# Designs tried in a protein design chat: VH-VL binders against Uncharacterized FAD-binding protein C1783.01. Part 4

Target 1, 263 residues: Uncharacterized FAD-binding protein C1783.01, of Schizosaccharomyces pombe (q9us28r162to424)
Amino acid sequence: YGIFAAPILDVRVLTNPGAVKRTYNLCLDISKYPLLEGKDWKIGGSFGIMPPNSDAEVLHLAHLLKIPQHELYVTKVLRTNGGRWPTIWGEDKPRCLYTSLYHIFKWCSDFISKPPTKSLIRLLAEHTLNPVEKSVLLALSDFRQDESYCRICTQSCVTLPDILEAFPSCHPPVDHLISALPQLMPRWYSISNDPSLANKRLEMAFTVQEYHSPNGQSRTGICTGFLEDLALAFLKARHDGSLANKKFTVPMFRGVQQNPFAK
Key: E = the ipSAE of ESMFold2; O = the ipSAE of ESMFold2 at other seeds; V2 = 0.75 times the mean of E and O plus 0.25 times the DockQ between their complexes.

## First folded at step 1 (VH-VL)

Design d07 (framework fv_danvilostomig_arm2; at its last look DockQ between E and O 0.13; V2 from the best seeds 0.00; counts 0 for: pae O 16.6 > 2, placed apart)
Fold by ESMFold2, look of step 2:
Structure d07 (fold): chain C 263 residues (1-263), chain A 121 residues (1-121), chain B 109 residues (1-109)
Amino acid sequence: as target 1 above (263 residues)
Amino acid sequence: EVQLVESGGGLVQPGGSLRLSCTASGFSFSSYGMSWVRQAPGKGLEYIGYISSGGSTAYASWANGRFTISKDNTKNTVDLQMNSLRAEDTAVYYCARSEWELPHYDYFDYWGQGTLVTVSS
Amino acid sequence: ALVMTQSPSSLSASVGDRVTITCQASQGISTYLAWYQQKPGKVPKLLIYDASTLQSGVPSRFSGSGYGTDFTLTISSLQPEDVATYYCQQHDSYPLDYTFGGGTKVEIK
């Protein structure tokens, strides 16, 4: 399946201002989605969204890794020995890819939604100069026990940027780092309308997922934060009368359509 | 042209009550959220509370229970009822318009001229 | 509770100087920060929202930056009409307490 850039046709805010939870309804244009013979959209079926990391998070990571901004966007040749990379849609084969560090961090690498793995933390420890900092990272990566890792990394929602901030003597090679990071994964949503009715439109609702980092910073989930940013930009453009001059799209794909209520 | 005009300020005794009014013009009043903000003489800005286009209210914790915001879409007014007034409530009271009625957009693109409330004696 | 701390409380600079004002949130607020200008005897005026977006009609010498907890308002070349007190305000809607910073008074030397 390929990723389709579905235009946003409408946004509706489902919650009052100041509500604890923020919920939106999106209407997407799927009229140009590639139609496969014998396959169609169903009420209660699913679809996936491939959320990018925000530019703010990408630039922050680049700053922590000491990547100059101009180098971030330089096209590079990237060679793999196999596997599906940089996305789960890639063929499982060795290949040569032309891309930038920005594109990799924006669309391909998950450095926010999960705590770093022990193997990643070990890589960080190997490239840490301060002996106190190194000993902490070695303890977190220790495969013989999970207590420190679970308490500090998992329960506290620690991310790679959090570790880089806490351990300023850590200078991992960027190419080793991107090889060790997990791929961004799709997020799944239910189709809330019957898309066989007029104009092939898909409706979905989402609630913004919020949590707090160890330093108390408020954070949103990658996908619902991305969707909220799009929704707000659409609403701003509609309010300002500039909607016709702008394009808002959601990168999505059709999921499994096995809904027992579909007839 | 958006205009917000506060009225109803004046001198009031401690423990007393006062009702402020903000009259709006130059925009679709019923479509916007409105807020009250105060500024003690020589001091900074302090948020009081908010009323949505649909009439839902929210208040700063120090104001809750003492201050009540209401609106009248037929008169294009937002009122602030203040009860149990104290000397520390002496301030200029501003009404302000939220540019958008959305979670992230509780900032104020237009402000009234303010009305002075003095709580003394 | 979310506290907005501005620094400096006041500053004095010459016409043409680059002026920098900082605002620090006690917890992360992403990019949801606004800046207001209040000239002596006048009402507040919105300059910037979403940390860096200039309000319509604001001179380009004003700029904002920041993410998370640390935010900056910059006046690239101070003008006589920029004498004012500047306030930051978080505009993520929750919580409502301590929404504004304490202000920074800018004067011409």
Scores: ipSAE 0.000, ipTM 0.455, lowest interface PAE 14.6, mean pLDDT 81
Fold by ESMFold2 at other seeds, look of step 2:
Structure d07 (fold): chain C 263 residues (1-263), chain A 121 residues (1-121), chain B 109 residues (1-109)
Amino acid sequence: as target 1 above (263 residues)
Amino acid sequence: EVQLVESGGGLVQPGGSLRLSCTASGFSFSSYGMSWVRQAPGKGLEYIGYISSGGSTAYASWANGRFTISKDNTKNTVDLQMNSLRAEDTAVYYCARSEWELPHYDYFDYWGQGTLVTVSS
Amino acid sequence: ALVMTQSPSSLSASVGDRVTITCQASQGISTYLAWYQQKPGKVPKLLIYDASTLQSGVPSRFSGSGYGTDFTLTISSLQPEDVATYYCQQHDSYPLDYTFGGGTKVEIK
């Protein structure tokens, strides 16, 4: 399986301005998608999108971890204690990775869409210098009771950056942190058109998913926020007449296609 | 140059119907939202309704059920079907283009010349 | 329901005067407000969007400001060609009802 950078051919806004939910249609060029011999795209089949974290979120996390910007991009050997690396298709085992911290945080680690696990909070507590801060993190990670964790971490939509901001004496080693973070997972979409009839183009619609952070600011889901950012950038480039000088792509891959004889 | 030309205005009796048309040129019509706005003689501007590039419509509450916006991407036209007309519907009717079809950017960078609709017995 | 209220409904000023027109939204609309100029017998012309962004080709004597509910259009030095009715319009959201302000007619003394 490989991730294909599908060019965006067109964007349409499907909802009226100011609607409670924002919905867009994307038209993707799949004419160069490397299909296996004898395979094709079918209406009603599926495809996956591998959404990256935004650069703003990656740079913010790096700042909270005190990683200098230049060090973020240096290729280095990173060791994990397990997990599927560098993609979700890899074997679940310890590895040595030859990549940058930027690549890991941008494409591989989910530090935004899920609250930190108790195991991750325990790691943070073990690397927290202030004893008051450490005791709070130990209480949140206590496996004997869930009430503090549920109230603070899950119900308030707390993320790893939120914890690092609230606990300034917490300085986890980056390689331990990477080993403890969940992998970014694909988001699945249905094919709504027949690409052979539509000149090898996929049409898809998505609605932006929103939620609220502990500071009250609206946040978007990783995938639909990423897709909206691309859609808006495409539309701005079309408005400015700069579309021909820019390339907008969606990282996607083919999923399971419908069996025409299945019951 | 972007141009919007309305047609179909005229005199109609109360309770009657009229179909206005706006022909667009000089831009990629299928990629823009289009709106209808009216102005009664000597009065201010009043938003009627909107049709997105994808064909979704929205209307002011007073227009809903009586007015219908549609478009034809092959003819580059946006139409306003008006039914059950009343004297208070007497106005100049403008079509207008949204500069952006983005969240929070429903404002109009180009307006047609308008077409007068008079509802009188 | 979101309502746009303009004031004054009319004003007269001399050439060279600073002219200020206000628009108030009944609910917060951030910076999402446009201003239009409509000269007698002409179609509306966009002057400003996003509260303060001047549309291309509009003279620099026009400026806009505001955030939330209170917005201002300013003409720094009124010219004879500025005789017009000025409308504000929220460009944020539903509902479409009452999107435009009632207008402000500007005349030369």
Scores: ipSAE 0.000, ipTM 0.420, lowest interface PAE 16.6, mean pLDDT 82
Fold by ESMFold2-Fast, scan of step 1:
Structure d07 (fold): chain C 263 residues (1-263), chain A 121 residues (1-121), chain B 109 residues (1-109)
Amino acid sequence: as target 1 above (263 residues)
Amino acid sequence: EVQLVESGGGLVQPGGSLRLSCTASGFSFSSYGMSWVRQAPGKGLEYIGYISSGGSTAYASWANGRFTISKDNTKNTVDLQMNSLRAEDTAVYYCARSEWELPHYDYFDYWGQGTLVTVSS
Amino acid sequence: ALVMTQSPSSLSASVGDRVTITCQASQGISTYLAWYQQKPGKVPKLLIYDASTLQSGVPSRFSGSGYGTDFTLTISSLQPEDVATYYCQQHDSYPLDYTFGGGTKVEIK
């Protein structure tokens, strides 16, 4: 199945200004969604959203990795020997893929939603030149030291960019890094209305997930942050009369598990 | 109509700290990245660091560990916190705006008027 | 480290002259180069970005060219109000420690 760019038809803010949590309703146009045999949309059903990393986060990562922006768009040939890398959907058979670092970082790599694994931190340590910085990263990557990892990385919501900022002598090779980064996975949402009404409009509600970075800055979840950015941009365009000249879409799909042995 | 106004400059002792603030108006502040650039008297432009539209920061190698950039979208301000100041930090400090949509441009389309920081005993 | 080198450091020309300023990057930066004008005692202003794209409101006598490592800013007919120091800036890669050229001071003789 492919990912469908569902146009946003409407946005409603469901929470009062100044509320502790921010909740939005999105109305999406699924009238052009590809027809799947035996499938329909119904209230209580689920669908996936494939959240990209923001351009700002991709650019920031590229800066920390010292990747020039002209290199972000160069076509690269990536080889798989089966398995998940480099692909959005996971592939079982070896093949050659033609892509760019921009595409890999924007759509294929999860470097924001969870702390780097101990194995990734070990890779970073191996490419860190400052002995003091290297010793700290080696300690964090030690599988015998779960308490330190949990306190410093997990509980403080440390991301890969956070580590690269904190350890300026760390310069991992990009090809090694992308092999070690986890794949961006879809997030699942419930259908809030019954689109079987033949209007082909899907409604969903979401609450923005927030947390604090190690330096105290407020951060949002990757998918809910992406959706909030779209919602706010839509509302601004509606307010200033530019909505007719702009497109706002949500990358989504309806996937269902099929068991060929079911009777 | 785009306007950036720096404040907080002045005389500070070597080893001291100072916070500069830049107030923005006339554009959607949260959609842009903000940078700080300085210029010593009679010298050229020198980049300090940025804060992205999403709030991520990065610094010139010489500034990392001494300077911190922060952003407040509700007040439309970007701040530069400077620590462990040296005589060599004497300069006019500018805040500047850049687009942060890809293809990213990372050039500075609007600049503030600058604020003078003098580090001297 | 990516270093930007400007030439000349200063020049004097007559009103109406064609003025050429060069900027060289130590590594290829494609077209990602900007030019700024700073008049005496004033804030820098963006003239050109992406090597050759003129910023809105900038007079057409200013033009930029180049690709890779060698770039040129041209003023086709120098005017009195063009007295300023001009800076190139790469906007391709980090770190930005040496992102600006050293500047070229343009004066009228």
Scores: ipSAE 0.450, ipTM 0.742, lowest interface PAE 2.8, mean pLDDT 83
ESMFold2 (binder alone), look of step 2: mean pLDDT 88; pTM 0.912

Design d08 (framework fv_danvilostomig_arm2)
Fold by ESMFold2-Fast, scan of step 1:
Structure d08 (fold): chain C 263 residues (1-263), chain A 120 residues (1-120), chain B 109 residues (1-109)
Amino acid sequence: as target 1 above (263 residues)
Amino acid sequence: EVQLVESGGGLVQPGGSLRLSCTASGFTFSSHAMSWVRQAPGKGLEYIGYIWSGGSTAYASWANGRFTISKDNTKNTVDLQMNSLRAEDTAVYYCARDIYDTSGQYFDYWGQGTLVTVSS
Amino acid sequence: ALVMTQSPSSLSASVGDRVTITCQASQDIYNYLAWYQQKPGKVPKLLIYAASTLQSGVPSRFSGSGYGTDFTLTISSLQPEDVATYYCQQAYSFPSGYTFGGGTKVEIK
């Protein structure tokens, strides 16, 4: 995984204003992508996008965890040769990673696209001071309550921030929490054009995924929400005449063409 | 286009309470934090507090306990409940869209403000 | 408490002059500082954030600099429409709140 920041050359809205589903086409500049000798881009092939959590979601989580702003951006040294954070994103060997809590939450932690696991909810329960709140979290984390967990957490699209908001006496230590959070994974997209014929441009279409939180708030999928935010910012900059002063990029990497017999 | 409209200002007696409301349009309100800032006549700007997209709040130390911020994503409103009002609370109250990112916190869009006068 | 001190409190300059406004924090706030412009009878508008990043649509004659405790807003060539009060804001205090400077009133001679 060598992650490449592919510049956005163009954005087209494929659906009418006010449509139930919103679909966009992105045109990306891959002319400077570091291709190895003998490798190329193919129509029908795949590529991955590494979606970050939005800054709003990261800062909301930081607020819920009572992390002071200055601590959020302080560089810390993490060992990558063990635990949850092994070598990832273009590294082949374990090393010391110099990073911040902001970077870990933005790029490395999946606290939005999946409900907290039962083991994570158990960790939260252990750091909950109110006995009533603690008993609810313990019940929800009980291995015998798969149906309750599925109904309350999975079907209701509950996220870690939702749990922290609902249980205000819950104060997990940040280091324990980071060790328990699942890793952000790439999302895969198909190449919709022939990049060789389009002067080293890659085109992709995506439809925004939407759902509702337990409290009725509208939410978007991590990757499609991220891409829509970029698309709208690009369109605004074009309208405002400020494109030359701004840079819009998609963090991506070339995949491999799917085996025709694989499902 | 982004628009913020405050309402609920007016004359209130010392010790009284007042609720201000700010209606937002032109952006995805549920995805944004919102803040309240006030300005006494002829004086400077004074920060009151903010509410995150998910509903969590934080306040300036002087406002904590007297002022409460809430939001309703269904109505696209953010409210400021003010209790135990004093003459020194007389000010124009602004709601603002709150951008908190790697650059810190800043307000990119402001409402027109609503005047609150605390007097007998 | 984190205090923001602006200097001067007011100034008068001629059209075309270089104007400098300073903002000093009582403690290190890194680059967590924004500048706002408020014209008489109008709402404040964002000029600069992260101490030196110009907000979209703001004229290039405005610039910001500084890090730590000392910050500067510069108008390279003052125009009549720049008559306003300018405020700095620290964004370092979290989660308790943020502080504005006292403001600097800029007038044309």
Scores: ipSAE 0.006, ipTM 0.416, lowest interface PAE 12.7, mean pLDDT 80

Design d09 (framework fv_danvilostomig_arm2)
Fold by ESMFold2-Fast, scan of step 1:
Structure d09 (fold): chain C 263 residues (1-263), chain A 122 residues (1-122), chain B 109 residues (1-109)
Amino acid sequence: as target 1 above (263 residues)
Amino acid sequence: EVQLVESGGGLVQPGGSLRLSCTASGFTFDSYAMSWVRQAPGKGLEYIGYIYSGGTTAYASWANGRFTISKDNTKNTVDLQMNSLRAEDTAVYYCARGRDYVWGSYEYFDYWGQGTLVTVSS
Amino acid sequence: ALVMTQSPSSLSASVGDRVTITCQASQGISDWLAWYQQKPGKVPKLLIYAASTLQSGVPSRFSGSGYGTDFTLTISSLQPEDVATYYCQQGYSSGDVYTFGGGTKVEIK
């Protein structure tokens, strides 16, 4: 079906300033969404949103990998040759893709929402030159270190950039890294209205997920952070009268499949 | 089929200049790093320098200032401009395809041209 | 400068023998090492990259091992067509770009 850029028609802040959690309502225009003949949206049904990584996070990762900003935006032809590399799109057929490293990191790679897997940490260890640093990464990637992994990576909300900062002798080749990074997956949201009654408008509510980095800085969930940034930008444009000259869209698609965590 | 063909070699006098070209075919040229390597008669391989897919170049210390690598993606060529040539520059010059890790560096050479002989003598 | 020291400079062995060639880096290069075969009068051919990964089309009798500073190329059962000079190459950038070892000439007795 493809991914549709649904225009934002309205944003409402549902929580008071200073509340423990911030909750927003988004009203999306689905009047131009390409529906199969005989299909329609269902109240209480699901739809997916494909959240990009923020530009700040993408540039930070590029800096840690020592990729100059100008090289980040170079468009290249990637030929998978039917192989699994790059496996980022989970496909075995021969493919010719025109993309940039910026696009791969922004739209295709999940390096923020979860701690690196043990297999990814193992890859990092293999490209770490300092013996002490390497031994720590090898220990974290060890199957027997489940509790250490949970305590150090999961509970501390460690990300790939955090590991690269903590282990300065770690220099993974970019092609090995992108083949090992998990793919960005859609996040699923409930349709909170009946779109037929709302003239092809879809409403959703979301609560921002917040975390603290290992060094104490505040972080938000990838999808809820992305949606909050859009909501705040929309509200600012409405306040300063520039809304008519700007377009805010949510990359989404109709949920033919239910919640991916459904039974 | 990947193919690299060098040209431009020949006899040149000490102090002279010579430009070598390498024509690539059978692959997406602008996606790879290209390198130059030389081999003096009866001696080992000696690395000269590279050009990344994005155009960034680097050279062995002994070659820096005398040798310049450039490429033309529209013609699928990589060139080596050699200046202030000396007798010790007499060698077979190879172009070789490097592994460009999408954007960054390369680490090995999976395809080599047949080489072109440069002789520096009076 | 990152120096690659290869040993021995030459060796002679019989068909069927196990041949071992060693390469030592002056500083740690992880597994960023490749091995090449150059037959007399021919262009170099990639045998192994990332210290131990065999290039497609290379016979399984060739294998590589090592990490850090010490690396080995092994030919498990030497064949007549293996007569060549073998070179190691570090792919780990230093102040003086990539470097090759001095080569090991392999001949049949």
Scores: ipSAE 0.000, ipTM 0.385, lowest interface PAE 16.2, mean pLDDT 80

Design d10 (framework fv_danvilostomig_arm2)
Fold by ESMFold2-Fast, scan of step 1:
Structure d10 (fold): chain C 263 residues (1-263), chain A 124 residues (1-124), chain B 109 residues (1-109)
Amino acid sequence: as target 1 above (263 residues)
Amino acid sequence: EVQLVESGGGLVQPGGSLRLSCTASGFTVSDYYMSWVRQAPGKGLEYIGYIDSGGSTAYASWANGRFTISKDNTKNTVDLQMNSLRAEDTAVYYCARTPYEYLSGTDYYYMDVWGQGTLVTVSS
Amino acid sequence: ALVMTQSPSSLSASVGDRVTITCQASQSISNYLAWYQQKPGKVPKLLIYAASSLQSGVPSRFSGSGYGTDFTLTISSLQPEDVATYYCQQYDSYSPLYTFGGGTKVEIK
């Protein structure tokens, strides 16, 4: 079983212009979803979406890590012996992969949705040349400094790129960094309609999650931001009359329906 | 209308080089993986390699080192540079679109749109 | 090493007949298999992806089935325009990279 690229059939903006929150409805074509025994679609059921990091975020991280463009896109042979990374989510058979740093950062690494762990900050500190910067990172990574970590990193929604920008003498080796980054995980959404009916369309609604960076810039959640970008691109292509020439898909898979009585 | 048009095919001497170009219309190359496939006269299809949305490439083992795939997103073109050509490289070369852009990991590399093909003949 | 074997290499059938073509992988490829149709002198056309998903615009008489190592392409009622060579392609393995089967030539008597 794998991730299914579900074509977007329709997009509706559910909120009025100027509303405090932006909400969209997506209509997805699941008529070609591979059938697995015991996988039934029902209203109120759930499915997973696997969000990639945006190209802008990937390129920004690469710039901060001083990775030249030609190195970012170099394809290397990587042997997987059933390891978790870089692999297709749920893949558990060994094989040889041809992959790039671009692919790893875009599809496999979560460097946006949560702050760096204390262990990752410790790795960054060990590769920081400026003594003052190093002292600050060591203090943040100290297991005894939960209050400082929570206030500075968690409550302020600090990301790995934010830390690399704030500590310009920090130059971690890319291979060490990749091994320390958490894997991108799917986000779960509710089915808004009954796709078991003849038309085989799945409808979902989502509200864009927004927050502010430490520097006051507006940011969106990884999955809701990804979905909003797709929704806006679809609407633009419809307006331009180019929908027939473009493919807009949501990377999704059917999961176990949540039991109302399960913990 | 979604189209791929190959150009640059022709007669080449053994040991020579040739550059094929593929022009895309009706879609943006940067949104897709783009593949090259060849077919020798009267024979089956043989996969050469691809270039992904981010510019990374992968090649069949026999093609690696002799063939190079590149793209220009602003011109919406994909090229196949072929070096050290041999008589066995005589084939029709196809450019094809692969809809991998929105899938997690490396799991779908089928070709949904194909160009018309361009003939490359390697002989003295 | 992963080898894709198609059978038969050729077949002849009458209009309206049910035609089946098989494709076997020497090791499991899950559902990472596509089927293509190539008419004489024409470019290949995608029929089926993910082993069983019918490509838009392809007639419903075409269907695919299978998982793991054994795959089948079925034409439920053969039409004159279906005369072509059919190819399966695995896209699970990087070594060998996304290999095609040898093809099955379908002709009308």
Scores: ipSAE 0.000, ipTM 0.380, lowest interface PAE 18.6, mean pLDDT 79

Design d11 (framework fv_danvilostomig_arm2)
Fold by ESMFold2-Fast, scan of step 1:
Structure d11 (fold): chain C 263 residues (1-263), chain A 120 residues (1-120), chain B 109 residues (1-109)
Amino acid sequence: as target 1 above (263 residues)
Amino acid sequence: EVQLVESGGGLVQPGGSLRLSCTASGFTFSTYAMSWVRQAPGKGLEYIGYIYAGGSTAYASWANGRFTISKDNTKNTVDLQMNSLRAEDTAVYYCAKEFGSYYDRTFDYWGQGTLVTVSS
Amino acid sequence: ALVMTQSPSSLSASVGDRVTITCQASQGIGNYLAWYQQKPGKVPKLLIYAASTLQSGVPSRFSGSGYGTDFTLTISSLQPEDVATYYCQQYESYPHDWTFGGGTKVEIK
């Protein structure tokens, strides 16, 4: 079933400026949510949010893959390379998709929330031209060397863009890459208020998750970073008087999952 | 210069209804939330309700069901519809503009207030 | 429901005196507290927000402090024009739960 674009009615910053943890409250309009009548919307319940990758993240990945920006937005027939392309709603059979690389990278692919699997690193190694770079990637993908993978990739929070940046001779075909990338999964949040039909509002609080990149720069979690970007954009628009010209929505859903994922 | 001007106050019989209006100028009205606050003679400030920039409303529990807030961005007005009025609703009614700061949901500008008297 | 309690309900002091007004929240509200001044026959005026940040144009003799549940408004040297009722307001809760304190009336002896 569908994901609902819930309009943001209000944003509050719950923590002091410069605090170690940053916490926000969002007030969402659920008055237009399908089948609201008869649903168990109550304080302490949960709902899902489907976090997209930021445009900055998508453009950075496209740059590393040497995809021109104009090619990123063209709707094309994208074929899986003998495999099934993951979707949040779809069949398990191999398919051809009529979509853009932008859409796939923004809404369907998880390339920042966890390190590449050994299988994905092996794919990258197979498309790496420099022998030294290739040998390093092959070693990391070796199933008999779990210690190196854990230390370098898992504990250091390495992402696909990190690997592409560190191994500049790595040029995987886009079709092979998208077939190997895991799909974006929803994140679950608690309802902070009673969003009865009389009020038609849903409130949630979240704390931004931060970690450090391999080169020491701060990074945020995919969902909490997305929500913070929306919260700050809303507050800026309210402060500078441009809120009426902008729409801010959170992609969310509630209820029993009828098959939101292809395996 | 920000200005808020309330109107519509007056004498009402118990059980009656009254509509107050607040006309705003000097700022981009559509982008700010607005509130109504009342003050009974010789008493303190009491929050009534709030209308978000987008038009959704929230009310104090005692006001919910009797009072309704609405706004018209084309006329720069925010209205308070009051129903089933009681003697204890006698008060000066203020409209107030949200501060609009990054962290703070206070009221930086208030209207002059309009008196509502509920008596027979 | 979140309750705001102000103390004292009224006070009288001399010009030049240091005056303190307290405000207590029934729950933790961080620094989401504002102070308003209402002179006789006038509308309320925002003095302080975020517990301690002075609003533009407010004299420096006014200051606020506190965090969590206990807050104080201080007038370092009371002037005749400071005769007013002062209200605290929490804005930690969403609009449907917003509350003002009962007010503190400040008069000159």
Scores: ipSAE 0.000, ipTM 0.441, lowest interface PAE 14.6, mean pLDDT 80

